# VHH binders against q84jc2, part 140

Target 1, 232 residues: q84jc2
Amino acid sequence: MSKMRNLVEEKFLEFYESWVIQLELYLHQLLIAHNNNTMSETELRHLISKLTTHHKAYYTAKWAAIREDVLAFFGSVWLNPLENACSWLTGWKPSMVFRMVDRLRKSRVVLVEAQVKKLEELRVKTKFDEQKIEREMERYQVAMADRKMVELARLGCHVGGESVMVVEAAVRGLSMGLEKMVKAADCVRLKTLKGILDILTPPQCVEFLAAAATFQVQLRRWGNRRHYVTHS
Short names: E, the ipSAE of ESMFold2; O, the ipSAE of OpenDDE; V2, 0.75 times the mean of E and O plus 0.25 times the DockQ between their complexes.

## First folded at step 8 (VHH)

Design xb6 (framework vhh_6qgx_2; at its last look DockQ between E and O 0.70; V2 from the best seeds 0.00; counts 0 for: pae E 5.4 > 2)
Fold by OpenDDE, look of step 8:
Structure xb6 (fold): chain B 232 residues (1-232), chain A 126 residues (1-126)
Amino acid sequence: as target 1 above (232 residues)
Amino acid sequence: QVQLVESGGGLVQAGGSLRLSCAASGRTFSTYAMAWFRRAPGKEREFVAAISGSGEYTFYTDSVKGRFTISRDHAKNTVSLQMNSLRPEDTAVYYCAAPEGFSWYDLDSESGYDYWGQGTRVTVSA
């Protein structure tokens, strides 16, 4: 049986499918730029700008959608099980991108000492920020279990008519805290990405973005092969 | 190659204080995070505290929060652990740890560090 999807899920699924297709196109361009070394610095910066704009578009759409229904993102129907399993607060875990940076070091990329120092500091900062969010999430979950879940359990005994409105109000209250957590997590993601791109040279940025995009695309492909997902 | 030498351990009464120090050799002291771990008798080594290269960010295991303070001196290439309000359960060999280079491993994991000191023994009596 197909999972019942709400309007927010359907709309975002459509958006995300298109967004991923565009990401694959950009990935192709990134790979060409990386392999040929024929592009000028200006051209590379332009390509980087396209990618950053593309990512900004994703979060713009996401934040619009979570205002309507943040819960849709905690069961993201547009992702396969593997993608979902790798998600932290409805997205990629910020600290994980430093694995991509580490790959750069092991490749042909030469990072100068000043870059390494800045990247290491950024890594630690990112971890610090993640932990803050996780602690806040834990506090929220405990508070929710103590107050809201008891209320929902009580109201859920006889769901119908007048009680439906009360339950919906309770769910909205629960969602507000989750929305704050998601936005906070996204902020850390964006800051981490920006931080890395500010430290790297344009050629290094292209390589990093290519690695990140490759990982995202391949994760989706691997997941789809293992678990066939129909979106129609 | 990085060498780490711990000092400052000893016997102290419950409620007392100790300051541990770790002297680091090498060129990358200010670049990478450093950490303190401890191993109590009959237990596995556990994370205690970590500090970023700049010293701006610090991390602590829950049991030492508010009591222990990690700091570093770039001029002396040292990392320190100020331990206040010591408890018998703090009794352990304390180890200083440093990475060889850039790592994506967690700061509170042993896998995040490549070099280790010989350790300094801290004993807290009841």
Scores: ipSAE 0.543, ipTM 0.824, lowest interface PAE 0.9, mean pLDDT 89
Fold by ESMFold2-Fast, scan of step 9:
Structure xb6 (fold): chain B 232 residues (1-232), chain A 126 residues (1-126)
Amino acid sequence: as target 1 above (232 residues)
Amino acid sequence: QVQLVESGGGLVQAGGSLRLSCAASGRTFSTYAMAWFRRAPGKEREFVAAISGSGEYTFYTDSVKGRFTISRDHAKNTVSLQMNSLRPEDTAVYYCAAPEGFSWYDLDSESGYDYWGQGTRVTVSA
């Protein structure tokens, strides 16, 4: 309802804007590395490490923030409406990254049979892990509509004092459930990303990370441009 | 050259069970996920279940979770679907599906599969 941001939203907005600017700088380096095939394996591994560290920094900041206010990550103020529309449990859907690997295949990335076998297995495992989390989300939604929760909501509207404390405890419990679910989803994201990077060669990792970063940056630009065109 | 042949369909009463089998010939699919889809009369084809190349990981549509079990036998080059606690809404033609290679489409997308069987009919009476 309020257009004002709370402290968690303000701090994470500042963090996220800086994080995206750095991602764009890394994307530039990835594209240079892809176009200049003279880079050594050591240089490529160093660049891949920078991207991996950058993504881990995001989750470190996110988990600190959701401990204070997990709801800030549902319909986030630092994301435009298009980015929010494309979110699955406060972030990218883990299985989506396999589309980036396939795009790279069409861009002359040649995968050997052993890599294909490992990627295909990881792809199904990622869907299996996503489904477990979606089942937990379904349980959470059912709990929200539970008779006890409906009764607590009614009580909160009609009675003060002691009833307010009971309602507050219930809401805190719901927030803790969401935090656990978001962290579980983020763990699948990190395991999927690491799994892919462990399977790919350093040049293939660079191309994969470039495709992923390009998609993320372009999605943000597309959403921001639509807002500008609509209001200009 | 590549063929998928489904079997095991039939007429069964609600609450009953059926086991569908898909026999693949012309190549092995041990590296790739394989899936079952179904099409009810007058409706579009929908995803039912998928199984990884190893057989270790499975994925199901919500309406069949806990009732259906997908499995595979590499030696026989077959994928099976054990259907328990059948409901009238499970009435459909069931299709086995396999990809040509690694696909960017999700497991539950028809677009991710290149080889399809002719289907086996399952009718569940109330």
Scores: ipSAE 0.573, ipTM 0.851, lowest interface PAE 1.7, mean pLDDT 86
Fold by ESMFold2, look of step 8:
Structure xb6 (fold): chain B 232 residues (1-232), chain A 126 residues (1-126)
Amino acid sequence: as target 1 above (232 residues)
Amino acid sequence: QVQLVESGGGLVQAGGSLRLSCAASGRTFSTYAMAWFRRAPGKEREFVAAISGSGEYTFYTDSVKGRFTISRDHAKNTVSLQMNSLRPEDTAVYYCAAPEGFSWYDLDSESGYDYWGQGTRVTVSA
């Protein structure tokens, strides 16, 4: 096993565990802001900015880590099996966040006509961007299926330096292509999030961010409870 | 009274082209995405293409991408489907669909659309 791959996974696991704890703390603040209506617009915008900054910090750390080992993000050790099963190109599927927007609209928040028009356009744009990425990902399907074989050939091959060199070049090419695809997907995620937050008012943003964080925390909690062995 | 009326279907040779049209009446749909679906003999109705309220963004099922073009004309309250490079597999009844209100269902879900035309038949012969 590569020590660099183990170190990348261990480092990101530590980062992710602390990142989720901080997300849970921000969720508590979002729920207070949602329930109490005592915060000024300035205070709401500051809280929204904290959440936005927190999400950007995740991607900053992620992009540094994928530079070293993009494959760690396909079936990640810091996620439970349910979280991994719900992933689309190493993260949440951008178009699915509009189900959270729909929940917000149906509950207690009135979206005006101008907001709904902008959100509908963003939803279609997001689906268009996803389709483009999925087409490009099809080009890498064979390479993903072969990564175990390529890794074993790299570890066990002693045929000669020329054979090892061509295998290493192929693995580097695959990794660079996957890095590009993962970053493209993450950019769609960030643009979609920013677009939604730009359309919504500050109180609506707080409700949206609370719903999103709640879903992520619940998915993690529920997935952990389905483990074969009890943890308590 | 809301009505959707498709037209432009017919028999065409493989490799040929057809242009389907959907005339909407009874209200405007300029705010909403609209879509085309199709039903081949013996199959469930499947999504073909959708277009945003503004007409700026489009989304297609994989099998028709690059061959079909969806467009809309807000002045005439019309949505069109230009079908090029037709294949026998494109043989189906084509339906135009529109929502009654705002729905956040996926664009390719029948549940996102409340109004449906009667359909126009397209037959592509080898």
Scores: ipSAE 0.131, ipTM 0.596, lowest interface PAE 5.4, mean pLDDT 82
ESMFold2 (binder alone), look of step 8: mean pLDDT 83; pTM 0.861

Design zb1 (framework vhh_7z1x_3; at its last look DockQ between E and O 0.03; V2 from the best seeds 0.00; counts 0 for: pae O 11.0 > 2, placed apart)
Fold by OpenDDE, look of step 8:
Structure zb1 (fold): chain B 232 residues (1-232), chain A 125 residues (1-125)
Amino acid sequence: as target 1 above (232 residues)
Amino acid sequence: QVQLVETGGGLVQPGGSLRLSCTASGFTFDDYGMNWVRQAPGKGLEWLSGISSNSGSISYADSVKGRFTISRDNAKNTLYLQMNSLQPDDTAVYFCAKDYLRDSYIWGTEYFDSWGQGTQVTVSS
């Protein structure tokens, strides 16, 4: 039997598919810019701005959706199993992007000492935020067998429409903590991204964003090939 | 502007205890979670503990769990860290840091852009 999707899942699936298509278009532009050394700084900054705006749009949509049903994101039917396996609290793990920065350092891109220092500082700070969130998540998961969950279980023993409504209300209440965790994680993602882009030059930003977009797109492609996932 | 001032540091023998305080100003203290972080000589920063705005959520790093206790007094805009069973490895500068999210079960930081000058803790025989 196919998994039934709720309205939030369906809407976000549609959004995400469109968003990924646009990301691929931007990736193409980033690659062109990266390979074309004739683009002006103004042009590069414009391209970077488009990408950052695109990412902001994602989180705007995500946060709207999680207000309705945060639990939909702890399954993420719009992602294939490989993408899901690589997800940390409903998205990319913030510290992961520093691997891409390391790639820059090993490429033709030359980072000055000041940049390297700032990136390392950012890495450390990002790791702190991740660890803190992970501990809170662990605490939340352990606390799942608390009074609220017991009450939910008791309510679940009753049959009837009214009981179902009460159970749903209880689940929504229990999901509030998850929503806060997801938002916290997203804030770390956004701050990490901003931090990196603030440290890098426009050409370096383009290369970084190209690497990030490539990873995201390829991960999706690999996963789809492996699992033959269809979302339409 | 946000201001955080740590106090209570000093020299203590192994096995000893210290109580750190962090006095906050420039923001609504009871709306935000607070944290303790430390930096040992030649080492990176280490997150130690966090407490939610209403003290309902508390977390510890494994390195200090069972030895350190975080608490807060919202009426006094003060964060505390009771440190027991101190060891030489606990020697560091200790900082308090403000979370960037309000009224959250999970509290995040703005990469510690809001922290104090720190207080030195030295554990030595």
Scores: ipSAE 0.007, ipTM 0.248, lowest interface PAE 11.0, mean pLDDT 86
Fold by ESMFold2, look of step 8:
Structure zb1 (fold): chain B 232 residues (1-232), chain A 125 residues (1-125)
Amino acid sequence: as target 1 above (232 residues)
Amino acid sequence: QVQLVETGGGLVQPGGSLRLSCTASGFTFDDYGMNWVRQAPGKGLEWLSGISSNSGSISYADSVKGRFTISRDNAKNTLYLQMNSLQPDDTAVYFCAKDYLRDSYIWGTEYFDSWGQGTQVTVSS
């Protein structure tokens, strides 16, 4: 039997399903723009703005929900198991998007030397920020293990509810730290996305956004088919 | 814990100048980007300027570009805002803000993790 969903999980599941449907509609528009050379720069910038606004709306909703229950975002009920397996701190791994840019460079997108230099600088900064967050997560895990080891040693001399109270306080502290780390990771995601879009020209941005949306949609569709078949 | 204390506000005549300072403690100041934000009476928050941890990257809102200059002194753990050619519509409470990470290039005020209490700047005849 599946675990009952709490209110945060129910509300965000409904939001996310609608958000992905709208992303698929924007993907259609991106593919039309990709295949149609008659769109003006103004029209392309408007479409790009719709996509960035759509992504910002996701984080607005996510951060409101995280304030109520950050744990809902670790192993999320609105994602299939494949999507969850690909998550890094509740979302896409920031450095992974540069692999999309690299693939586009090899097949479709021509970048000038100034763009290549700026993208490499952004890649290095992004990886550094990722590693900083990973070290902070590791530090928290070590601190929690050390605290638990001290509590286990103390339990050799004590029995009763005091041990539960200390563990509950430690878990509450970890939850607060998780919220901060998730927001830090999301900030790296947003800064990386903005950085890439600032470096690329509008047609290149459309190519990139189309590739990113395609990957997200296909990961969901492929995972749902495996999930449906293996779960039914 | 993180503490940010703004000073240097006050009353100034139109066309005048003022320099704000923000003294930081409770974190490694030179690891983080810093920002200035203001709130005019009855208005929402307005981001003004940001500066990276090593001062290598600086950005300004269009409303203050050319009149305001952000700087920092990492040896003194202090952020500065030099404000020139002040006008009555610059009247506001001015806040300094610390980024979550070492980057002051962000999309809005939701990405700052610490704020000062603010200093009042009043531009009046």
Scores: ipSAE 0.005, ipTM 0.319, lowest interface PAE 10.1, mean pLDDT 80
ESMFold2 (binder alone), look of step 8: mean pLDDT 83; pTM 0.849

## First folded at step 9 (VHH)

Design gb1 (framework vhh_7z1x_3)
Fold by ESMFold2-Fast, scan of step 9:
Structure gb1 (fold): chain B 232 residues (1-232), chain A 125 residues (1-125)
Amino acid sequence: as target 1 above (232 residues)
Amino acid sequence: QVQLVETGGGLVQPGGSLRLSCTASGFTFDDYAMNWVRQAPGKGLEWLSAISSSGGYTSYADSVKGRFTISRDNAKNTLYLQMNSLQPDDTAVYFCARETDLWSEEYTGSDFDSWGQGTQVTVSS
């Protein structure tokens, strides 16, 4: 059975579908640029800037949505089951993008030793930041369980407007905590993405962004095909 | 220097309407999400509404849903809040706030990195 969608889920689903369609159009441009060795550095930087702006638009929309309903992002209705299974704290796992970076070692535009060193330093920092976020989320989950037990016990002792207000305040507090955790995780994602783009040359940036967008688009297509298959 | 200036506040009767504006300068306005926040007399800050950098997504606090509308004009570097069906409990100082840009700035746990001076809205007969 399909679950009941709230207004935030429906509204962000509409936003996300449009955002993905535009991502596919940018992917087409990235692939053309990657296969065309005659594009100027200025033209490549302009294309990279379009992708950067596109990702910024996603995160600003996401943060507006989580301020209203952060829980919509845990088990998102605009993502298929495969996309949801691959999510880490409501989005891509930051260290996974270094797999895309590893492909650049085999590219037409070879990474120089200085770039390899900086990328490895960034990889180590990204994994450290991920572990820090995971520890914070674990502490949050433990605190949430203890608080919920206390509030549930209160409901058993006195059923009235005052008890309802206390429970509502507790739920708002839990949601605010999750919002901060999601923003912290998104910060690690954006710092990692920016760090990679700052290290790479424009042709390498185009190749990297094309690889990342290809993976995102293909994962969605694979999951959508599975969703529509009926097994008898 | 980042500057946010709110205008449009004033005295209005219950059931009335008011439109607030926030003029931004000193930064690339269309790179940032923007927010409206208010503070009623003797109370803390209450977030009211947010709009994404492109204007493609908006969100609202339950207390103002259906009554307030946030919008932006990126060509004019201006943020708006259309307030309808105003009630006495909407009396507050209204602030324009810029969302922290996690692409270029460090996340300190604060959602806003810049605020306007505020504009007073008083709903009274």
Scores: ipSAE 0.682, ipTM 0.871, lowest interface PAE 1.2, mean pLDDT 86

Design gb10 (framework vhh_7z1x_3)
Fold by ESMFold2-Fast, scan of step 9:
Structure gb10 (fold): chain B 232 residues (1-232), chain A 125 residues (1-125)
Amino acid sequence: as target 1 above (232 residues)
Amino acid sequence: QVQLVETGGGLVQPGGSLRLSCTASGFTFDDYAMNWVRQAPGKGLEWLSAISSSGGYTSYADSVKGRFTISRDNAKNTLYLQMNSLQPDDTAVYFCAKETDLWSEEYTGPDFDSWGQGTQVTVSS
């Protein structure tokens, strides 16, 4: 059973491969825009909008998929082992993007004081929201060891209509709890991304999105080929 | 103001087909996942199907897999549900539901933030 892909895993794998191909195409456009100082603000905003729409397409697909099988996103088959090792609650850790923002702060493009202040406020809030979710996950893991859950697990070893139905209902409840936590984590990811894009100018947004997409694409390539992958 | 309007319900015989439509207004339709949910007489709400914002991914409850097909036309702000091989147990009020806002400041748990008024589907001889 552990060697078989279920229908959700197969469908999302197909979706994700297509989504990554399109991300690579958008990365190419971002890099061209970064090197072309003649693009208008309207043209840059249009490109930024394509990237945000692309990320929304991913999260709406993910939320549709987790309704059928949230566990498919824990140790995802469409991600290589390196990508899975870098995951926090089924995706990127929200606070990590501020490392890419720090690069912009040290670039030749000068962030104004007001932007630096807003980015710091967003960083603090993001870390706070992230820690709230980590605490909820800890509570969930502790609840799995509760006497009642242990008793339900024992019932799962027996055959019979009523006991099977009770165990299945409990497992469904556990899956719904994970779905809620994954959605909470994804909302922190999306509001962090939106917050950064709202603070940055269009040229800075293009630079930020290019850095983020480059990291994602290169991490996938490294993991797929295990070329220059570090031991730890 | 967000509005979702379902149409296409009615009376059909077992084994028949119906196509439901949901017209959306008051929000950027192509930014959100959309869902179909039903409520049978004397029962709770049952989620049936979801479709991603682009239409690139769909999901289905086990009770309707292989019989129902969800689709959307973002240019027309319209969601569809093609229902085939209808059974008496499919008798219910069918609702169009908008997924919770992905840009929400804090996710507190409601799966859907907007619903239509529903359309009645009755499967009987």
Scores: ipSAE 0.696, ipTM 0.877, lowest interface PAE 1.1, mean pLDDT 86

Design gb11 (framework vhh_7z1x_3; at its last look DockQ between E and O 0.90; V2 from the best seeds 0.00; counts 0 for: grease 24.5 > 24.2)
Fold by OpenDDE, look of step 10:
Structure gb11 (fold): chain B 232 residues (1-232), chain A 125 residues (1-125)
Amino acid sequence: as target 1 above (232 residues)
Amino acid sequence: QVQLVETGGGLVQPGGSLRLSCTASGFTFDDYAMNWVRQAPGKGLEWLSAISSSGGYTSYADSVKGRFTISRDNAKNTLYLQMNSLQPDDTAVYFCAKETDLWSEEYTGYDFDSWGQGTQVTVSS
């Protein structure tokens, strides 16, 4: 797989590669913490904080990047086809993490009734928020076929002068809309993540984060092997 | 309370350089992306540049690419904007803007939740 990359794609690719490397390091720490049970609650909380900070850092970078080119994230070249196929609005689907939590429950993780109730409430809210964003995204996708874009299609590559200005304005407008949708989705992601972490105990958080990170890393590895993708 | 204070503005000739600073307080500076924006007379707000929380990623508007450089010192809670090859069209009030909290319940559509008072940059011969 090879294609031309713009500057934003190149920059974010570099950033993401570094970010993933750090994620793998944190994953290692999470696994150690999970398997040894030797860390104090304070230490676990610190580790959790580092991971949450790491995720926040990603989105701060992402939001910086989408300011420049949000479209880059709808064909993320830093992701392999498998990762992209699993993406919802340029990232992981928020409701997916509840399946991870369910899997934890089937393991050694014991959730008290109060936690289960709160998780269910959060799941319902998350799904509602996802649907809301999807509806808005559909609106923007339909809006892409507005008069200006139709005019562009009619003129093909032979546009110039005032027509170009009109089309550019239309594209900017669409991009702004997409940016807002992406940010909204990201907020739902982070809100969901935070919600889960607020409900779980520190040991449970570590296990959850380890599972999530493992999934992310393995998805990348599987995709890379399957499609022979190299980003470095 | 979030406070952002911009400094470093002034009068400069075309082709000149300025370095703006923004000192942040009242929040965990290194948890947030920061931005520079400007407003020229009679014009709307224009985003110029953003930098991720760790400084590991930077972005720029086309209007300033190659001329402006955003950076930050998290130890000093300070954001910087190095402006080179300044042009008359760069005349504006420049603002430091804090990125909206990513953990917010709902994205309200506002990219920034806090601003400084701004610093005036005037490029004139």
Scores: ipSAE 0.864, ipTM 0.947, lowest interface PAE 0.5, mean pLDDT 91
Fold by ESMFold2-Fast, scan of step 9:
Structure gb11 (fold): chain B 232 residues (1-232), chain A 125 residues (1-125)
Amino acid sequence: as target 1 above (232 residues)
Amino acid sequence: QVQLVETGGGLVQPGGSLRLSCTASGFTFDDYAMNWVRQAPGKGLEWLSAISSSGGYTSYADSVKGRFTISRDNAKNTLYLQMNSLQPDDTAVYFCAKETDLWSEEYTGYDFDSWGQGTQVTVSS
């Protein structure tokens, strides 16, 4: 089982590093588009589509990986300690993106009153869905404590070859609940991202995606610098 | 609206190979992960393999790892499963399954929202 976990971690680390490099390239294109007043709406929509496709590639890869080993995402070796510290259920906290939208608004982003109202409605719904997931995680943790206690007791009583089967069953049971929780959280993330992009105009989408990608890239760079300094 | 059609099943000898295909229509194929699932006679559904929307990441059940290879051709809206070193216990109906749309829809707790009708694979004893 440990070999299977190591292979998933190694394989996803390779995938993630390539995915981040491409995200940085898209960020460069977003920044150029934001500063270039000659791009058509069709060109902006094409760039926005590239970013949404890139994010979908990440989540579909993540879901494929969690089918083999969801626990790899609760101690991600492909994330630095700062990225892990800022993580909420294996990814970014959905309500965080509205802080990004607020920053854009204060940075002279022209939002029509109808957009402000729709964004506020989306923010309220996102926070509601987020809290619902948090309550599910609390219930999972309570249930996990009961299951974990039973399985730990059984593991202590089983010796020889029977111990291996009990450990495998316990790991599978633990993983099933976490897989559902992670997918539910990712659904809130994707639904929130789509909702914002549906409300914003193409130029505003470019500004939002640039701000979000900049934050993600900078958080990784800050954490990597501190990690390097600590281990130098 | 969403349609998945599996082909390529048949009768093979132990140690033989088969290549399954699944043709997809009615959705944007390159936006979704795709899966292969099987059901052996008198048994439940067993997930075998998944491939990310871009093809950049693949995963496999322990029972088929090293023997089966999942791949996709997004230009042709087609999913593949190359099956090598087939064993009698690989005898099953093989299904193509589309990952649940977490981008646009509420999460229902189900992993797959669409399935094909299946293709029979029989490994002779």
Scores: ipSAE 0.754, ipTM 0.902, lowest interface PAE 0.8, mean pLDDT 86
Fold by ESMFold2, look of step 10:
Structure gb11 (fold): chain B 232 residues (1-232), chain A 125 residues (1-125)
Amino acid sequence: as target 1 above (232 residues)
Amino acid sequence: QVQLVETGGGLVQPGGSLRLSCTASGFTFDDYAMNWVRQAPGKGLEWLSAISSSGGYTSYADSVKGRFTISRDNAKNTLYLQMNSLQPDDTAVYFCAKETDLWSEEYTGYDFDSWGQGTQVTVSS
């Protein structure tokens, strides 16, 4: 039975809790910058840089952790059930971020035609990259299922040291394949994020990053309050 | 020009300790995870340890857990590996490796994009 977290899960939970606390502090700074309109362009670029560095730090920690246990990121103990339910291949789905961009365009962010064109090109490329990953994952899953059936049959016929070695090799191959797919998905996520930030102006980047951080923080808070009180 | 320079290798008796250093230049050190990798004589590369860009997360191969400790000083652009309880099968060239640029548009399937020249560690009976 699953009664205790393994070491990877415990270590990443501690990292993630600290990482989210810092994200909330950056969100506060983003909201101040947005609400007061008092920051210089230099100050905005510095804040944007802090946010991008913070996101990079998450992925460098994630990649370090998946070397030890990629499966910990499928149904993670540091995420609540709502957060886990919203995951696509261990994280946010890259193409879905454009819904947030669309909301900003409808509210108060005025984009010039060149920005709109670049964002649509990025959206198409992001969907293309997502579909490539999904095709590779499907092929991987089919191949692993066929190979796993063979290894299970061999286990039934060859109980002993040879069977243990074959099972260990099969499990190692599955983990390495999943790690590759997770890393590919993360690269699409970061490429999409960078692409959006490169297209937007610094004030627009602040609004986008505030919206993204707000969504992430609220998803976590709402999911942790299964018996919450709603403000009317 | 990305440069990684490992130092601190040498000859040590079984049970001994060494501290390796890797000085980095030519890139923003605190944007990347850093890794230690070794190659024993006549064998392939073995990943040993990783540390996240901020230093907030560390990971280790089973072969070195509890004996090796990875750390970094981002102000000095330096990566460290403290190696304790060394045994003859730890004899290898030890390399510092930079994680692939996560902002890259194209993922090539390789986890590292730069290595140092390596430093020799010899644990002699």
Scores: ipSAE 0.698, ipTM 0.880, lowest interface PAE 1.1, mean pLDDT 84
ESMFold2 (binder alone), look of step 10: mean pLDDT 80; pTM 0.808

